# VH-VL binders against Interferon-induced very large GTPase 1 (GVINP1), part 49

Target 1, 242 residues: Interferon-induced very large GTPase 1 (GVINP1), of Homo sapiens (Human) (q7z2y8r1479to1720)
Amino acid sequence: DKRLFVLSILGLQSSGKSTVLNALFGLQFTVSAGKCTQGAYMQLLKVEETFTEELGFDFVLAVDTEGLRAPEHSNKSKDRDNELVTFVIGLANLTLINIFGENPSEMQDILQIVVQAFLRMKQVKIFPSCLFVHQNVGEATATDQTMDGRRRLEQKLDEMAAIAAEQEQCLDVTCFSDVIRFDVNTHVYYFAHLWDGNPPMAPPNPRYSHNVQQLKSRILMTATQESRGNIMKISDVKSRVQ
Below, E stands for the ipSAE of ESMFold2; O stands for the ipSAE of OpenDDE; V2 stands for 0.75 times the mean of E and O plus 0.25 times the DockQ between their complexes.

## First folded at step 23 (VH-VL; framework fv_telazorlimab)

Design q6 (from k3 with light chain S30R D92S W93Y; at its last look DockQ between E and O 0.01; V2 from the best seeds 0.00; counts 0 for: pae E 16.4 > 2, placed apart)
Fold by OpenDDE, look of step 23:
Structure q6 (fold): chain C 242 residues (1-242), chain A 121 residues (1-121), chain B 106 residues (1-106)
Amino acid sequence: as target 1 above (242 residues)
Amino acid sequence: QVTLKESGPALVKPTQTLTLTCSFSGFRLSTSGVGVGWIRQPPGKALEWIAHIYWDDDKYYNTALKTRLTISKDTSKNQVVLTMTNMDPVDTATYYCARDYYWGLWAFDIWGQGTLVTVSS
Amino acid sequence: EIVLTQSPATLSLSPGERATLSCRASQSVRYLAWYQQKPGQAPRPWIYDASKKATGIPARFSGSGSGTDYTLTISSLEPEDFAVYYCQQYSSYPYTFGQGTKVEIK
């Protein structure tokens, strides 16, 4: 029974989810413009034997998910997005919440679903972790934008937490940090544009690679920490999927 | 306080078009996730969902009534309008509008008081 | 469309008795709500997400179920509980309601 760290990613359609996963681990999830991954795709990554002791797990299960609010789905069924998010968050030790752009509406959409899912998990005594990846952050005002971005994100998360708390009748929840361990300063990663300019002629942005490396380091750190307390077994995955 | 109120004619003749307006306050239909649905109830009968509109102008209709229905919104006026063509006495019912939130766990969490529409010659 | 069948159609009980209302779906649904309606009034949200009570709903009410079978239970009927109860699925469009269960005083 091998030890497993499960990493998942959630975000809106065409937000660059698969790209991030691919960049993180050299994976080959399908990246398509305009079409989202249907359902959830999983790749099992074997940890090198030399690192298994240090990391505390034998495999990483990377879970790529269908983009939320996919236009291809004509039915705004609460089932699809909420079930997917709940499933993915429930399955994972760590979920990357991918936010693309500066659109407050898009942010709110993701945050609402995510916060509800985490609250639900809390109710069933599942305590996954999350990191936010905010992509397409402009270079010129990176510092100011990041500060403002963090403030806005935190505010929105708290708002969503309050809403979710009311819906779930959780009186002890007033902010997002009551739902899950979260620090906006340490749990949010801002990514530059993948390209330096406009594709297809634009070269890759070196900052993107750097950002990916930083995120990867954080993921591994988190994984190591999680493995020390709650190691997921492959057999546990089956139980969580049900 | 969130409120919804239905308005329209109390009496419609057969074959005529019914236009109902849902005026609401306390929330905005421009808010992501917000939706407004119409539900009707014939006297002494069950509830029937009619149509739904969301903040992004996505629309859904009762399959059986779809060809007769048009739902629209005016976000600036906080109104949703439902039109139903070719009215028949069988369409006599109390018509309700209600708020929905796509991201929420509720279906219709706030209802209007309803307006009775009688179809008669 | 998903058809919801409620049973019984009418439930005649006395105050203090336990009421059990059933809602069966023609296919599995994830999101189910219950509404209470009294004569001359609009439906009132009562239970959502199968088991969560709306604000102000008494403790004697409970919702349960999953998949195709859902239940609304009133542990001890109070005079104000006599009404018609509707179940609704909002898992997928078209939204559909049950035909209702009338809880009446015996």
Scores: ipSAE 0.087, ipTM 0.697, lowest interface PAE 2.4, mean pLDDT 88
Fold by ESMFold2, look of step 23:
Structure q6 (fold): chain C 242 residues (1-242), chain A 121 residues (1-121), chain B 106 residues (1-106)
Amino acid sequence: as target 1 above (242 residues)
Amino acid sequence: QVTLKESGPALVKPTQTLTLTCSFSGFRLSTSGVGVGWIRQPPGKALEWIAHIYWDDDKYYNTALKTRLTISKDTSKNQVVLTMTNMDPVDTATYYCARDYYWGLWAFDIWGQGTLVTVSS
Amino acid sequence: EIVLTQSPATLSLSPGERATLSCRASQSVRYLAWYQQKPGQAPRPWIYDASKKATGIPARFSGSGSGTDYTLTISSLEPEDFAVYYCQQYSSYPYTFGQGTKVEIK
């Protein structure tokens, strides 16, 4: 009956993901329901009626993974994480990939899992959308979204795509852009630190608020494009989840 | 002033392990984005990138050489160490270390003077 | 891995002549640099990001290109320009260098 846009956010269960979700949705949406299911927290957000016609959907389902890697060295099974990531990517109209800090090695396993999930979606001819959110980076990187951080992320994604293609015996994949539509200049968003210094003596970082507005605009634009081409009804989402 | 300097043995016998140290000043390995790479050049031949390490301990190796290479850093000493096992006469080359800045537009903006390593019996 | 092929291998010219050095990548690259090397010296950074000159590089040098095809041009050779020039991609690991173009005096 009512139209639903599904947004997933993947990454470590940490303040960074929750902070982004609260900043994106806390002021323009009302929470209708929230659930925690086997490894995922789902939150149903109602779009205010004044915007429903313009946006082309009535609700947003925000899916936040419970956690993929512990803060310390994790002994979690990669098979469990692969299954969870595949599920949330397959469910979503748009997936946000949350990368925390300037240490990409801490995200090695999640990048590998995400790339493999997208490759599996390509093999069954499902073409999901994604955006990368790189949180807690330096002010220069957060301001200049063409910095060499994009270069290094693209390199890592290409490396993971080549590894996944070998593991899946997929001969037509040599880089990440072969797996999904991806442009490192338009699909990567950088967030500065939330505070400009140490609380309580530091003000909130104004660059963080700007970063949130940039991401929000991109998400809504993506959701509008999806509603003009392909958007699910709530009943369709229930069948996919079951 | 930013400088890098390579040190290690000038002569290594076949099958031995080479250990090279890059000592640098004017920057710190703890700085976000900083990396140090190793490049070699056989006498009269082209440059070949061999290994790289970043401030966050992320490491990269030349595919053809990766089973023989280990790179590490000591942030307190401002040093990067390269170890290459099972040396062969074809590994005779001048070895350079060079700085990369991950957030910058350069791959290698400052180079050491290089050190010649000869592999012979 | 991305292979860089430089041509010509040797460019024999006189001072005052125009030099054109080519670097072709086996697949598209986003980041490409050029280095100058003289005998007994370390390579010197010359051009970065395909077309941007390092500080102090003479105006007679220019870089151009994108994707798979890149060019280094010296509009009027000076005696100090005779050297070997290497291109390097730094878009993906492993980083790779071209085999070099030697610019030598005729």
Scores: ipSAE 0.000, ipTM 0.425, lowest interface PAE 16.4, mean pLDDT 74
ESMFold2 (binder alone), look of step 23: mean pLDDT 92; pTM 0.937

Design q7 (from q4 with heavy chain L105S; at its last look DockQ between E and O 0.01; V2 from the best seeds 0.00; counts 0 for: pae O 9.7 > 2, placed apart)
Fold by OpenDDE, look of step 23:
Structure q7 (fold): chain C 242 residues (1-242), chain A 121 residues (1-121), chain B 106 residues (1-106)
Amino acid sequence: as target 1 above (242 residues)
Amino acid sequence: QVTLKESGPALVKPTQTLTLTCSFSGFRLSTSGVGVGWIRQPPGKALEWIAHIYWDDDKYYNTALKTRLTISKDTSKNQVVLTMTNMDPVDTATYYCARDYYWGSWAFDIWGQGTLVTVSS
Amino acid sequence: EIVLTQSPATLSLSPGERATLSCRASQSVSYLAWYQQKPGQAPRPWIYYASKKATGIPARFSGSGSGTDYTLTISSLEPEDFAVYYCQQYSNWPYTFGQGTKVEIK
């Protein structure tokens, strides 16, 4: 029974989730615009033996998910999304919440679902972690934009937390950090554009690679920390999936 | 107002069983996210977590004391009961019950005043 | 179990001085709380989630840290701040407390 770290990613359809996962670990999730991920797709990655002691786990299970709020899904999409998000968050030690763009309505819906999922996990005494990844951040206004973005995100998360708390009849949840340990300054990563210009002629943006490395480092750090306190076994994952 | 109060014998003989009751008001243990824990503190020493029970009857025990401990709840009476067998002078301590408000991401947000239990022949 | 080690055991300071209390965990924890206890009283919740203050806690108190290292800081000690402070992790069962740091008047 090997030790497992489960990493999942959630986000809107076509938000670049699979791309991020692929870049992080050299995975081969389907990233084609014409083929969206259905449900949840899992890849098991073996950790090199030389690193298993240091990291504290033997495998990484990467979980790619169907894009949320997919147009192909009718009015039942919300319920499906809720189920998917709850499942994915419950399964994972760490969930990446991928944000693409600044659509307030879509963001609100996703964030609300995410917060509710975390509340549900708390009810069953599961304490997963999350990191936010905001993609396609421009370079020119990166500093100011990121600061403002962080503020806005935090505010929105707090708002959603309050709403979710009310719905779940939670008494003293007033902010997102009451739901899960969260620091907007350390738990949100901004990614540059994948391309330096317009594809197919544009070269890869080196900053994107750098951003990926930073996120990867954070993920591994988190994984190491969690493995020391809460080691998930492959058998546990199977049980959670069933 | 949320309150907790510990009750039980002040004196217990060695090898006897200690039964403590935590009576609380201002909240219900049937409410999701609510738990009650027991913590003890020997005179002049540090705090030690003993046992915990949640609204869903999930129970947790101190590893070293587990074989001696039983925690239960009576939701209708707003009580949590802790039983500890085979008491020893080393178990002399002030025993606290405290509420775990789970949704507030707090372990123990409200405490009883504690009850001193002395184990002596 | 996760062992929490607090340091120093005793901190002797004068009013107005800065106090720094450390709590180190034997392994990484995500949920850490601090309690204040005065003689003859029950512990009082002080800080939760490493850095969040309980209701009514003065601004001079702050909590920080992550992973295995946590700190409670009192920027300027007031007479009422002299007490024993306990850290507690509630990330993993069994819950565990530190041995406490006594902040006493010099």
Scores: ipSAE 0.010, ipTM 0.523, lowest interface PAE 9.7, mean pLDDT 87
Fold by ESMFold2, look of step 23:
Structure q7 (fold): chain C 242 residues (1-242), chain A 121 residues (1-121), chain B 106 residues (1-106)
Amino acid sequence: as target 1 above (242 residues)
Amino acid sequence: QVTLKESGPALVKPTQTLTLTCSFSGFRLSTSGVGVGWIRQPPGKALEWIAHIYWDDDKYYNTALKTRLTISKDTSKNQVVLTMTNMDPVDTATYYCARDYYWGSWAFDIWGQGTLVTVSS
Amino acid sequence: EIVLTQSPATLSLSPGERATLSCRASQSVSYLAWYQQKPGQAPRPWIYYASKKATGIPARFSGSGSGTDYTLTISSLEPEDFAVYYCQQYSNWPYTFGQGTKVEIK
């Protein structure tokens, strides 16, 4: 009767998800097997035994998408994108929304997809949590870590929630906090570049490794909060995926 | 309130080019996920989707009609324009524009009233 | 492209009867909608994503099905329900409509 915490990672293709996932869950956890189902890659990670009682779960299921299609290169087939996002969010206790670099159009599209999916989960009374991760941000994007930059993100999420609520005809939803539990100051994380320059001549960026450890600590803290209310046994998860 | 309205000529002669405008209010085509499609219905016949444009300027056309169709948008005017060349009497139909939302689970959620276009000599 | 075939073409029934409208796709789809259309009017959104009702749709309407077979059911017909119903798939381009089922007074 072992307990499972499900972590999903969403983002556009080539967003650096694999690098962060490997750094977060590499040799510090035992990876049993990977499996690709409906465009999602799943890895089962065993929590080190000394922490299972404190955390309230024994395993982490990391679910990684192949990525979402960029708008300029997309075939706008609803079957693939909408089904995949709904699957990975509906399966997860916590979803990481991964945004690569400083491309605002990609950020907007990812945010809209995520907001729409969380609204659909609310309609069926499934309440997963999320964290937002910006990867490979530059010095200009560091301004997004100020109160003003975070306020602008919160406003954007609220606008997107209102649009999604109109489309899904959920009139009781007016802002993003009506859709999921969210605090822009504690649920948004920024990552430095992987290298201190362009590969192959650049050394590894020490701030990247530091930021990964900070994110890992926050994921475990958030998972501890979830373990006190929403962690399922592995046998119960079977009904979610079937 | 979200509305769409079709405008254009009611009568077109064979071989002429039809230009239809969809004017809308209550939403912006620049909003991520928003699209506008054109659907036609010959008198007494079934609905037929013919063209579509999304917020990012991606465009889709009915395969049988694609060589005759051009769809475009003007986001500053809240308009989508459909041009169909070489009109034929079989193209006589009521033409509708309708809103789509790519990220959602809904199809066409708001329709215009439609405009009847008759093609005759 | 995906062909939708609706049956029957015409369904002649009395008020109070149960109506069952079929829509069959030539290949599997996940996104299927239904529209109601009365003479001289634009189609009205009715059911989306196979089974979810648009705002204001009476409880007597339900949508069901998956894969290639979809059904619109009216549990007890009312006079305002006599109309043409179209199914539409929006899973793959090009989007396609069925030919319609006319529900009329017997």
Scores: ipSAE 0.070, ipTM 0.617, lowest interface PAE 6.5, mean pLDDT 75
ESMFold2 (binder alone), look of step 23: mean pLDDT 92; pTM 0.937

Design q8 (from q4 with heavy chain G104S, light chain S30K; at its last look DockQ between E and O 0.01; V2 from the best seeds 0.00; counts 0 for: pae E 16.4 > 2, placed apart)
Fold by ESMFold2, look of step 23:
Structure q8 (fold): chain C 242 residues (1-242), chain A 121 residues (1-121), chain B 106 residues (1-106)
Amino acid sequence: as target 1 above (242 residues)
Amino acid sequence: QVTLKESGPALVKPTQTLTLTCSFSGFRLSTSGVGVGWIRQPPGKALEWIAHIYWDDDKYYNTALKTRLTISKDTSKNQVVLTMTNMDPVDTATYYCARDYYWSLWAFDIWGQGTLVTVSS
Amino acid sequence: EIVLTQSPATLSLSPGERATLSCRASQSVKYLAWYQQKPGQAPRPWIYYASKKATGIPARFSGSGSGTDYTLTISSLEPEDFAVYYCQQYSNWPYTFGQGTKVEIK
């Protein structure tokens, strides 16, 4: 039967997520109709046949969430957001955490939920991979932020790992790298603004294409590593999703 | 040229509310990562951070002062406004606004010249 | 919240001497900056991220340290270096400043 790599994308409001999915996969895959289940939108991407032997899988399942909302709803829906994030991370071989620059306070809350979910996966011996994608920052800022952004994100993740370890009574966790394999220098990607100015009259931001290629390469490298260890069949996904 | 300028009353009576405005040029608070903080310095004393607001309306306050402070922004005017209630003579200080950039290793990279606020009858 | 303690409070030295300013944090921090302030002026950014120099800072200045202990060094003191130097942590809210070290030229 056909082999499946599950890629989850978490974040607030999917405009940037849809653009990244299209840029990453729309040119290399045949896309089936997506569907929504449990607040997650799923699209099946068929790997072009000339690549299936090299990559070790035949399909990619992209899982996208749109149910994560502004802090004004967090008190009421925080448990639902926790359950959804845990489900999405538990389903995925690789999880992309999408940070949109316009509302980082909501993303800080979501990062706490994500860290807690990875802790729970660690306790049940599920070891998903994670990459951080930071979108919609200025072109000059994106270049200058590579080191700075990584350090600030690492600080937040370590703080949240310590909080989560206390909450979950995990004595062996003191920083985020204790939760999953993580290197802030290789697992964090920054994207400049898609356009040089206001769409649609602005030309595409030329640095966007380069950064997309770097991210795609890392995703494919991760997918190759997972295909040699932990790949599921499409029938398994139906059971796992339901 | 990036500049910030503080404006507001030079003299405030005890118990009154202070409103300070930081007007800036050469950058926009709508730019991702940009923040503006307020720092005060009583005459002859050390600097004290008091409040902060980011482009996404995320806000932070000095713990001891939090119940007296409100920070807000008007992105269309390129302004940040600080309100401090129940002023006391110990609040006499030079008040600075300064730019922060969340994505940068920089702390406060550009400062206003400050405005002295004296609290007395 | 994180308390920053600077020492010494005052450092009186002659031009050409080496100045060493200390900043100790009450708990580990990752982000620490130094500012120079002269009388009647706003603070000037001087060192950020413990060791990186702001634009236009003379080569004789260097920052070092990590965790709880940070140092600002002036390798050969010049007359224009008379000022108060403040350290500041920006790792955790609330942001805090040290009380300052005054460098006096004899």
Scores: ipSAE 0.000, ipTM 0.426, lowest interface PAE 16.4, mean pLDDT 73
Fold by OpenDDE, look of step 23:
Structure q8 (fold): chain C 242 residues (1-242), chain A 121 residues (1-121), chain B 106 residues (1-106)
Amino acid sequence: as target 1 above (242 residues)
Amino acid sequence: QVTLKESGPALVKPTQTLTLTCSFSGFRLSTSGVGVGWIRQPPGKALEWIAHIYWDDDKYYNTALKTRLTISKDTSKNQVVLTMTNMDPVDTATYYCARDYYWSLWAFDIWGQGTLVTVSS
Amino acid sequence: EIVLTQSPATLSLSPGERATLSCRASQSVKYLAWYQQKPGQAPRPWIYYASKKATGIPARFSGSGSGTDYTLTISSLEPEDFAVYYCQQYSNWPYTFGQGTKVEIK
């Protein structure tokens, strides 16, 4: 029975989720402007035998997900999104929450669903981890924007946590950090633009690669840590899916 | 060559705040997987981990000392700073900073020489 | 926190003798390191990941163990080997050190 680390990603449609996953692990998720991932797509990555002992797992299961709040989905899409997010978060050891842009409304919608899902997991004693990836952050204002962005995100997450707590009748939850272990300063990664300028003539942004590498390192560290305590086996995946 | 060097006051009065700086060369704290930790050792006693900071600003603190500790980094200066408030004679120790390179499977693969900090009236 | 207990506290031996140092963890650890420290010097990384030797470490040194029990062995003590040896776990935060074993000349 092989050991498995499950990594998932969530985010709005066309937010660059698949791109991030592809960049992280050389995956082959479909990246197209016109075709959105439907449902959840999973890729199993085998860890090199030489590293399995060190890492503590044999496989990485990368889970790409359908973009949330897809225009193609009717008003019934909210329930679907909730189900999907809950499923994906429940399945994963680590979930990447991908945020593209700073649209408050869109961000709020996603965060609400995410926070709700985590709260539900907590209730059933599932404690997955999450990292936020905020893409399309400009270089010139990166430092200031990041600070403000973090504050805003934290505030929004806390607000959503309060709402979720009320809905779920969890009186002991007042902030997002009460839901899961979270530090806005360390669990949020800001990504530069993929391109330095406007494609197709723009060269790739080296900072993007750097950002990806940093995130990857954190993911692997997290994976290693998880493997030390509660490693999932392939046989367990079926049970979690149910 | 990778080097770390601790700097700060050799003498601190009780209740004062200790500020130590770890200056390093040969590596960048912006590099993925890199961290810097502080370890102290009272004279004739065992080593004690104090605090740790990673390239992505993830921070860890000794539980007993957490309320007194602040660790920060200045990547541009290749420095990590440790602040410890409300110093007490019991905090007299040699303080070390050390590099953590996660992918080397070390916790601390390179150490500074250490700086002795004496807390006395 | 994970408590590391080293034994013995002091090991008095003569050159040429075999030294066996024990490090026991209060719970299972995956990542364990050993450091050598001589008087007036900083700890020197010696063994990492339980059994991997740092660069330049003599063949007479070996690290072994898993779970809660780890051992540093010196097959034949040399004069330069007399020092204090610390084990450290870095499997879980907070990182913790053992109290050290002093290997001294008999």
Scores: ipSAE 0.372, ipTM 0.776, lowest interface PAE 1.9, mean pLDDT 89
ESMFold2 (binder alone), look of step 23: mean pLDDT 93; pTM 0.941

